VHH binders against WD repeat domain-containing protein 83 (wdr83). Designs and how they scored, part 6

Target 1, 315 residues: WD repeat domain-containing protein 83 (wdr83), of Danio rerio (Zebrafish) (Brachydanio rerio) (q6dh44)
Amino acid sequence: MAFPQPRPQAPQLPQHLWRTVDCQQGAVRAVRFNADGNYLLTCGSDKSLKLWSVSRGTLLKTYSGHGYEVLDADGSYDNSQLCSCSSDKTVILWDVASGQVTRKLRGHAGKVNCVQFNEEATVMLSGSIDGTVRCWDTRSRRMEPIQILDESQDGISSLKVSEHELLTGSVDGRVRRYDLRMGQLQVDYIGSPITCVCFSRDGQCTLSSSLDSTVRLLDKSTGEMLGEYSGHVNKGYKLDCCLTDKDTHVLSCSEDGHVYYWDLVEGSLTLKLPVGKAVVQSLSFHPTEPRLLTSMEGRVQVWGAEPEDAAENES

## First folded at step 1 (VHH)

Design t1 (framework vhh_7z1x_3)
Fold by ESMFold2-Fast, scan of step 1:
Structure t1 (fold): chain B 315 residues (1-315), chain A 124 residues (1-124)
Amino acid sequence: as target 1 above (315 residues)
Amino acid sequence: QVQLVETGGGLVQPGGSLRLSCTASGFTFSDYAMNWVRQAPGKGLEWLSGISGSGGSTSYADSVKGRFTISRDNAKNTLYLQMNSLQPDDTAVYFCAKDLEYSSEWGDYYFDYWGQGTQVTVSS
């Protein structure tokens, strides 16, 4: 005799609006969860970076120092530091608690589209329309990059770091994966300008979105295309894509005002989430829970798998 | 729609000179800083020089300071780079690039920031 195993519950998808945040930053170019998912970062066309509480929707701190709009940001694993990048061609390292600029790093020839810490927050990596990735030491007073990666044939649109691997997406239609320990480069040809790249949560797959209105999933070890996701509109904007916290679904922003959810394995459309009547430009998925951030114009919306509990509004 | 067209490249001997031009259309030229950047074979982009919208302020990379001069003619929507004392390591494709002061729209980002480039080859 055997005990019956509980049937696994269907994956919960964030489709219930928990809150809307009016960021008062002009357009919000990027929205990002911090490392633990308790805070969110908003990158404003007003030149500011802002830190917010996810649970309360309240502004905690404003970071001012960029000369033009902020295009991307990331938080360190220990919540002590932020990094950001801008159309002003700089990367800024910030102290979270004080709100002060620790360092303002120059060297990129054009606007910086993307920035991220490595896992240990010992290095910042920045990607620019100048076609380079620059690696910066967070701990030294060095103003020069440790390393410049220049194999791209056109602007860098997106980058992600995982397990000492760097993934880049380029306007040249290629996704590049650098093994930073082995000094090896692997290139996947997509053929349309890349708008976003990311790793799966388990680190076994790569995801890319491109201006042919297609999101693609590749197995990292074999290079095999595991999935192709379409039906959304991505023809002119740099839109984000991601995977859910348990790698069950692929998500993409869309120029038609929706976030599209596809089953990862089957490639079938599961949900077309209406956000509004403008371009949904940026999204970020919570590291461990079914929670989604979306940005559209000057607003960020926080989406949960179920209705918001009353206790989360008591502060 | 923004367009940038570079001309004036070619083959020159070491120690020679070239003047590059970039004609701009689709935006108010005098409102934006302009830059020259280059890409040598097998290398990434290197920023060379920048000039303010009014032409009142200029900046240069150390590798070209004293040899290259940036200028602009806002009446003609044209950016220039005067290159003197050219060396074999100046061999590259040269691009002009529009500096973005503020954007409320994302849609033009991928298509209109860079010209097609002009090839400069310095060899004997």
Scores: ipSAE 0.000, ipTM 0.144, lowest interface PAE 17.1, mean pLDDT 85

Design t10 (framework vhh_7yz9_2)
Fold by ESMFold2-Fast, scan of step 1:
Structure t10 (fold): chain B 315 residues (1-315), chain A 124 residues (1-124)
Amino acid sequence: as target 1 above (315 residues)
Amino acid sequence: QWQLVESGGGLVQAGGSLRLSCTASGFIFSDYAMGWYRQTAGNEREWVAFIYSGGSTTYADSVKGRFTISRDNAKNTVYLQMNSLKPEDTAVYYCAASPGYEDLFSSTSEYDYWGQGTPVTVSS
């Protein structure tokens, strides 16, 4: 008998419905984990941004100040600030604890589809249907942006920032990667309006979804297509895509009421998760655990194992 | 007041071509995304093609490769060039306008501005 090494553990995919949250915000346009995964943010068509506890499933605070639907939001890594963007053409910086607007930023000519802090929360980046990305200093009294990026030929649908790189997806069918320190731009032509972009967790790849009902994985350095994922329905809606916490699978929302999971390397469909009978609009994958948030109409579902805190607090 | 005026519909033989036009007034046309939808008797209105304010286009799978949407901002007009027409393309075609600041959605329920429709009949 030899002493064998244990084989690698099979990846756990979140497919158990642990909780359903009725957000009372009209339609939930975006759902986001915060940086540590302990909280979730819901962006409502009722003009509100709401902060919830993941472990308790309880509403912690409502953020009111936008004039139209809230389309995206992000939390700072120290949990002190939130940023949000709206059809009202503004970006708002919020103090988490007080619920107060710290600053309301104007300048975009159209609705703002996406917003994110950089890692240090010193800059907010916003992308608009006006075709521009605007970079805002979070600690300055300046009303004007630090920088405007206007290389897109049509609206900005999605953006993500990682370290010193900005990734944008545009209605013009292009994914753009900016090196914010070097001022370099790489453009990948997809050919259909982009709905969502993200980086792989290891930083080596980019993922994009587009209105041709296709999700694509590209090598970041070369732009070579490494994977293509299809079978879902994405023809008319701005739907999210992402990768699992260990980069084992690609996920996409779908207009058919499901979340699709594909093996990243093989490209084969692993799981077609039924969420409901309406469009699944938004999703967010936990930063370190196999846990998924999905939004459909006015509800958010939490998929995966129950948090330890919830089990210990039951009486 | 906003207005969308559609034209170009009619009777055509299978394999033929038609060009639909939709002229807009009452709003800044260049700021609006424009779409074409169609409806057959007893069915819901379905999306056909969409052109965004910057000129990017999308098409339903049933018409991709056969139909082309385009716009002329100087004339406040959106066009649908329909080639290789099939009997299944028989429908009333509607022009729709979405503010250039609205969602990227192509859902009919998201649009406040519609034309009266123009009938297209494709004979077998």
Scores: ipSAE 0.074, ipTM 0.573, lowest interface PAE 6.6, mean pLDDT 87

Design t11 (framework vhh_ozoralizumab_d1)
Fold by ESMFold2-Fast, scan of step 1:
Structure t11 (fold): chain B 315 residues (1-315), chain A 125 residues (1-125)
Amino acid sequence: as target 1 above (315 residues)
Amino acid sequence: EVQLVESGGGLVQPGGSLRLSCAASGFTFSTYDMYWVRQAPGKGLEWVSEISGSGGSTKYPDSVKGRFTISRDNAKNTLYLQMNSLRPEDTAVYYCARETYYYDSEGYTEPFDYRGQGTLVTVSS
């Protein structure tokens, strides 16, 4: 029952606005760092997925193939592939370099809210409003999922994969953790529709946000609630939450135009970052550095210290 | 697995009646407001009716008010649309739809997040 340990040096919280990207995609439904944090992905209501340079803020490639809004995306560890999911009920596997659709996977009965590769990028996992998680083999030509998980009692809003474990959040107010090797399921009852789930960086805890305007930290092995974070507004939107790169702070989007930072252990509000006057819906924290992406309407903002060479690019 | 399966569509003469059904499964039906929406050939989606989760509140546009009645049986997980005094302009594919649980980033722009495959209603002699 231990909280994640901080770095020996005091953590820097990203609060300096370094860059604003006008994505030209309508609303940006999700923003994600790629695996190494050098690139970012934006999922547009215009049906496009876009890949951008973090350091330069420039558009590198547009991925077109979805029939409706793109709701989530992920990049493989080696930067060779992307996966995305859409209101069109499909999951697409893309070749990064060519921009080509490798496979367009059908089977979900409703909007696909979330998608992620496993660590090895051998499987894509997708979660849908249809209440199922579907596991797709990235290496085979098989169009059918290799596994369907249907234990949820309502739509899947969020999922995350860590090692052999799958974590899901559902409208039914439950966070589910599947051991994909053993086929075992653990369920934590929260009682309000879940908007986002994630693992702590050390893998010992789970974090969830829900429509009761509360973010919760639970011990993974016991299900004991270790922390509760509130003060933000989350009453109707599917807002993202996350942890900092060193598990020192919990972050949440908010309907009031801010990103909230709480000290993980104390639960106290450390920073209320003003982003703008609209709902902050999506965020992504850099895998190894104190750098944050936020999306509001059609724009993505990059927060944190400028990387080496960034000052040479005025685009 | 969330499913909405519509039935009851068909050919009917002007002035006739049809009752549409929608069988819901894979979610707690009684907690969701439900909708009937339709799409006429070559046109966009048109809202036809809505009903609260409890069945205590219903709403209709003027185009169908007094002619159509939405109802639900929460014990059977079934949504109904009773259509009376049908007109040729009621010809459309009718969809059963579940309310949107989450708002989008600019607020609700679409009132439903899940829709069935639809059932065709043709009003003609």
Scores: ipSAE 0.091, ipTM 0.548, lowest interface PAE 4.7, mean pLDDT 88

Design t12 (framework vhh_7z1x_3)
Fold by ESMFold2-Fast, scan of step 1:
Structure t12 (fold): chain B 315 residues (1-315), chain A 125 residues (1-125)
Amino acid sequence: as target 1 above (315 residues)
Amino acid sequence: QVQLVETGGGLVQPGGSLRLSCTASGFTFSSYDMNWVRQAPGKGLEWLSGISYSGGSTSYADSVKGRFTISRDNAKNTLYLQMNSLQPDDTAVYFCVKDQGEWELLPYEGYFDYWGQGTQVTVSS
């Protein structure tokens, strides 16, 4: 006589609202978890970058120095530094503890849409509407970039760094993957302006979202399309996409006020999460836990898997 | 109603010079960075030069650095591009473009707001 086997636990999906943060920054153009997921960064149309506690929902520090809207930001692995980029055409390196500008880097000819540290935080990479990616040394006082990548035929909308690889998305409808050690470039043609790119957590796939209201998963080594995700609205805005912490689901912002979750392998819609009645502009998924940040207008919402998980994290 | 009107294009011989002008209306010209972009037949858009709202900072693509000079007159709402040592590869339609200024990166018309009609520059014998 056998007892029934318990069903395997379904993947945890962040769908319960834990917190709403009114950022007091005008519109929040980008929201990002820091490297360990304990803090969040908000990039404001008021020209400020703000650092918040995820667990308490409280403002910890405001970073002032940009001359126009802050469009993206990233935190170093050791939480000692932040980098940000702006429609003022600059990249700023900040000291987290003091709130002071360490360096303000000029050279881009148009607004800078995306910025990221490499894993060691020895280099900042920035992508601009000028069609270039610029690589900046974080440790030296050198004002010129170490390298300029100008293979794109139109503006850079998004970039991500993983180990020695750089992934870029362009208005020209191409996703480019640079091997920074080998000097090699692989180009995947999508055909519509790219809004966001990212790597899968295992590093074997690339994800891209584009203005044809489609998110695509490609095998990194071959460029073969493994998955296609649709049903959301992305026709005019630079919207974020990502993968869950365990690569089980694909997520996308949407112009219809929802975050869409699709099963990675099946491509089927798992969850259509209502955020509000405006464009969901930006999202960030926690590095190790099923926790999501969304931005809409001037507000950031923190989403968790279950209400019980929220109670445990209030301590 | 935002309008950008480019003038000054034409036919020039290799090694010649040309000055493009762009007259802006319908927005506060002195509050926006401005750019020059070109499109050669059968090719994509190429950014050439940018100038800050105050005129205090300028930048250039490597293909035109040392040959082209961007300038502006905020009192006249006018942007200029002085083009020297012109080469056959400079043959293109030249556009005056207002920097986007807002977080809407990818409009269907491309990544710049308020494209002008363009002015044709042809460099040939």
Scores: ipSAE 0.000, ipTM 0.174, lowest interface PAE 11.0, mean pLDDT 86

Design t13 (framework vhh_brivekimig_d4)
Fold by ESMFold2-Fast, scan of step 1:
Structure t13 (fold): chain B 315 residues (1-315), chain A 127 residues (1-127)
Amino acid sequence: as target 1 above (315 residues)
Amino acid sequence: EVQLVESGGGVVQPGGSLRLSCAASGFTFSNYAMSWVRQAPGKGPEWVSSISESGGSTLYADSVKGRFTISRDNSKNTLYLQMNSLRPEDTALYYCARSLDEYVWGSYETPDAFDISSQGTLVTVSS
């Protein structure tokens, strides 16, 4: 409309399908990038954890040891170890290269919904329907947790670790932030069962998704609600949410077969990405690049900001 | 080998009360969120209420809020629905249902997402 006309900037949003991976694991309960974003992990209803190349879409290794469905997984910063959790009530620490179980940790009274390493991979944290978070030492031969957090009034659905802080989401409708150094707890009341929690990339905000079909952004220090995102369907499933690599947009899975993208500040819907005709249950955003993983039934889709460039992806 | 057996239905006058029970077997009851779903004559299935795995969190359809109470006893593998202030429109076959592992609380909008394989228990509210 103006002279000279300002050119609209192309969105740096992953909306181009690069590949679809048929995981051969039954349903894929969770999909996760590893720490550097070069690999992806898939958690199967067939009891297996699988490691894949993002750039090639090829299966690298299968990890077998859980007695029931694998519900979540994480990779260590140095790519030497994986951790996973299951409906079998256990947390497993794996050696990546050999595929061997290093340790199988028991103690949770019910299925374990979420698991993550801390930054240094010295501790694994697991959250269960038993309402506890258990902190496990990765280096010691001790089979008992070094700490149990039992402040939640109902099951833990999601957790994230950043530096000295642990963020949990509970079926009790509360998001809890633990300062592990200070022994302090901050509680934000949302009022609907929480399905997913995460930190913003800058560490200043928390994001939560809940069964009232609403994603909320809160200031970490004050608990002030900075943003609210809706229009998607989240009524029964434990759906994932996240932020883009540069904290420009909020993303949510949806039971209607789409991934929803909202502008973080404006709260307006930027993109409604069609994935398919089933529930999009899990997603993971690349740590440094505009790349997205989505899972729907037994398949994982890899999405990029531009049409797939083979030369760039050969790294 | 999952089995859910509902009981406690019957004929009551409007304003009356009934307590439904569901005996669960063949799975680890405490690992699953549970729901009550009803089907009125000539209507599709309607979700009524859900309860978390521990029993600490509950959710109700707007049509039953304040009148119905869902509860569970994990030591007895039993789900309950206390129905108070019953209305003619509450007349239906009532089913208990197990949520799938992919759900946080079970689906309260999609009856096909529930593990409903039982005969149900009939509740009739008439004067």
Scores: ipSAE 0.156, ipTM 0.613, lowest interface PAE 6.6, mean pLDDT 88

Design t14 (framework vhh_ozoralizumab_d1)
Fold by ESMFold2-Fast, scan of step 1:
Structure t14 (fold): chain B 315 residues (1-315), chain A 127 residues (1-127)
Amino acid sequence: as target 1 above (315 residues)
Amino acid sequence: EVQLVESGGGLVQPGGSLRLSCAASGFTFSSYAMYWVRQAPGKGLEWVSEITGSGSYTKYPDSVKGRFTISRDNAKNTLYLQMNSLRPEDTAVYYCAKDSTLYEFGEDYNYYGMDVRGQGTLVTVSS
């Protein structure tokens, strides 16, 4: 008589609403966790960037300086600096503690859709509808970018940085991966405008979302398509996609008011999370825990697993 | 000074065709997505078409899809709208616009991203 093998513990998926934050920024165009997941950033159509406590749901600081909508933002790993980008064509570097603009960087010829620090926060990378990525030195007073990448044939919609690699998504239907040390470029052809790109947590795969209502997982070394995820609605909006903290599931925003979760390997729909009756545009997954941020209109929702019983932790 | 100047409107019979032009100046034309938007008498603004900076992607609502074609000549800083199989309900003032996003157009709050519109060109479809 053999006993049944213990089933592997099912991955915890954030599907329980912990908190709703009314951001008072008009529409929230992007929501982002900081590097440690203790704070969140909200990018408003009212031209403001706001920093919030995840645990308390409280506003910590408002960053004012952009001339139009804030479209993306990122925080430095040491929590000393923020960067943001806007339809005003600028990238702003902020001092977190004072709320002051450290630098306002001009050079892009159109709206700037995406911005990120490298791991050390020594460089900011910005992507614009002008079809360029611009690399800016955070420590220099130089107003000119240290590098311009102009290989894209149309606007840059999304970018992500991991170690020495830059990943970009373009309206031209291509995902580009730059080796910033070697100056080498790998191009993956998708065929529909890209809305979001990201790396897997293990760094072995790339994920892309596009206006054909499809999310795709590609092997980084071979360019082979490992997975394809569909059923959601992405036809007009620049929607975010991501992976869970353990790379178990793919997530996508949707124009139908839901966040879709698919099993990464099987490609099957695991969860269709109802958020509301409007477009879910932006999401961010916690770096180490099963927690999710979603933005819909002017509100951010914090989603988590059920809280553990505190009495059990002392036994 | 940023300027958009529309032309090419006029009176046509149902089933007819018109080509609208928009001459752009004062900005780097190839770096911006461009829109055609229309306003019928007594009605609000309606999005008609969008084209990305290089022209690699275009988008249309169902009301004009298959009948209208947006294009651009970046060397001439000119945006075009080819309108075929025109209907009386296409009667409107047509505007070109910039600093709109491909991904967010059609919502009231998206008007914050519109930098300029031209003076418009009137299209009248009647027998």
Scores: ipSAE 0.000, ipTM 0.372, lowest interface PAE 10.6, mean pLDDT 85

Design t15 (framework vhh_7yz9_2)
Fold by ESMFold2-Fast, scan of step 1:
Structure t15 (fold): chain B 315 residues (1-315), chain A 127 residues (1-127)
Amino acid sequence: as target 1 above (315 residues)
Amino acid sequence: QWQLVESGGGLVQAGGSLRLSCTASGFTFSSYAMGWYRQTAGNEREWVAFISSGGYTTYADSVKGRFTISRDNAKNTVYLQMNSLKPEDTAVYYCAAEPSLDYYGSGEYSLHEYDYWGQGTPVTVSS
C-alpha cells in the first residue's frame, strides 16, 4: 500500500534543531562536547564555564574562578576533570564533581585562546596570543609548564591534540604539527590568519579555517592541499571549523548566521544551515554520532540528523 | 607609563580624505596588534580596522575599500588612511593596542581585549 522507506544512502547530516539552550553567560565564546558526547561545555563572557546534559538540556554545574571571559574548555576522557582558558591569561584545571578549582596555572603573557587535554588527560596544552603553547602536567603539584613551544611568529588561535601529535593554528598564517614524542615539527603556510585547526577522524588530513573566508584540507604527511571550501563569511571573527563524525563533510561557522556543509571530496556546498541573524562563532561535532552544537550570542543549539523511523532504531 | 596619541582628525567635505596617526610609547610597539575604533554621539564604540604585529590587516564592511590601516614599527606609529569620506564616517576615532590580533573582529567584546587606548581624535565629514 505504501512504498517501504529507503535506507539512507548518504551520511546523515545534523540539520534538525533538537534543542536551544539559553546559557545565561553573556556571549558563549566556545561550545564543546565532552569526550563521550553526553555533555556539553559552554564558555561565557560572564567569566563562567558551564556543564550541561545533552539529552536533558539541563544545567548540571557552573564553574567560577576565572577573572575574565572563558575562551575555550575541554573535558577529560573519564569525565573527572575539566580544563579551561581565559582572557585573564590563566588555565584552570577543575574537579568536575565538586566544581572546585584544582589548579590555576599562570605564565602566559596574554589571553589564552585554546586549551585541550591529551587523550590520557596527563597533560593540558594551552595556546595564547603571546605566541606560545604551554604544556602542563595535570598530576604535578608544581605550577610551571613542562614544555613551552615558541616557534610561532604571532598569536596561537587554535590547537588540537591527537595521540602524540599537536596541531596549532597561528595569526602568522601557518599551521604547525608537532610530533611530541619525536620532537619533530612540520609547518604548512596558508598566508592568512588561522582561526581554527583540526585533524580528520582517520588522522590522515588536517583542516584549517582562515580570515580569507577559506577552509582548507591538507594531506598531513605531504602538506598537499586536497580540498578548498568557500562561500561562507570569515573576515574578522575567530570562527570554528570541523569534520563530520565519518569525515564525509567539512563544516564551518560563518559571520552571516549560517553553518556551511561541503562534501569533503567534491568541495561542493551540500547544506547551508540557518542558525540565526548574528555571527555563528563556535561549533562542536559529536565524537561518534551525527550531532552538532552551535553557539550564537548567548545561546547554544543542538542539531541532529532528521528524526529516525521506528524501523531504524533496531540496531 | 604607556601612552597612545592620536592626530590628523579635522573637518572635511564628503568625498575628501584624511590620514590619522597614532604614536605609541611605554610598551614594545612591534609586539602589539593595533586597531582603530570610532564612536558617534550616543552610540557605543565600533571597530573600524586592525593590523596584527605581523602586518595582516582587516576592516569593517562599512569602510572596506575606502580605508587603509598601516604601521611603521621604527616610528612606533599606526596610520589610518581614510578616502572617499561620507557624512556617516563622522565620529571620534580611537587608537587601541593589544598583544596580538583582535580575534573577535567587529564584535561587541573586542573592546575589552585591548590593553591600551588613546584619547581620541574627532573627524567631521560635511554634507
Scores: ipSAE 0.011, ipTM 0.314, lowest interface PAE 9.2, mean pLDDT 85

Design t16 (framework vhh_7z1x_3)
Fold by ESMFold2-Fast, scan of step 1:
Structure t16 (fold): chain B 315 residues (1-315), chain A 128 residues (1-128)
Amino acid sequence: as target 1 above (315 residues)
Amino acid sequence: QVQLVETGGGLVQPGGSLRLSCTASGFTFDSYAMNWVRQAPGKGLEWLSGISGSGSSTSYADSVKGRFTISRDNAKNTLYLQMNSLQPDDTAVYFCARGSPEYDWLSGDEYSPYFDYWGQGTQVTVSS
């Protein structure tokens, strides 16, 4: 007669392998969800950018035009455009539907490590080993950047854009936050080469990973350290880090073949997810759901919070 | 346990050729970029060449470009360096090193990759 009290739901962390995608493009240097999380992008050492269905694991289109390996990519909010960057020192703007190069942008003096659209996809921002960030107008016929940011003292390894703010990570051991409307810069000194930066989803914090095998959470406005996450291996590779869809956990790739999950507030290790026996180099967390992409060697793994057969049915 | 073992060094006359080999064990070889680095007597370490895990991309220092060729056989866990037109200043201990060409992000405008594992080295002497 008494109704049983519902058991507290287990934390929703993506730890169930749904599929492994063999990308057939050499090493996958970066894996990225698109804006809505229905598609994924893979950046290949074979010089190709590929677009895949997350739900089916099927190849939808191959984008060919770079002269050397593709290091990063991003999709526009409306799924009409892609941008990518390469060791060939270029940034390419692509039309998704046709697969054609819209523009091939030159100007960087070295490899371009990272690229992203702003929210409106009116600007692409690229970061290079040449120490500069270049801002490119997506609708202009001009091939020159509209702005060059050169305050970094060494190569740019990672960048993220949120609203009017640009966050950069540098080999010089600094995380820089640019207010693009006010022209203001805040610098946080970490002291080891930065491998990845990101914003918290609430926009109040910055996360950075560095070659001292440490991930740090800082208050965005003050630079006060709020959290420190360690135990993984990051000594040489440009490894990704991120936050979960609800900012509950910090995740990092690792050179030991695992993805590490830490509780954001407590800093305690929650999960050490085995991916394989090679470097897990890149990851991407779904924008709204507990789903994760990881790349290791030439393969991408898709992870969910529940077994695949319990996932949303598209019937 | 990661091990890298170099072979193929020796004494060669100026203008001669040598092929170095590096046998890897204790890790998934095709998952890692591999490099050749040398140390000449009285000098520091000099990076010479890198190859991606798949073998699809290679890079070379200007001092060896056109003379040296890097290659790998992932089925045999073996890295190679073909050295042609050897000069007396090529005299050095040659090391096989595990690391990514993408570590260029650590070097600004010049290639200076980080390496996590090194072989013991093999001596190459170019002399009459």
Scores: ipSAE 0.015, ipTM 0.254, lowest interface PAE 6.9, mean pLDDT 87

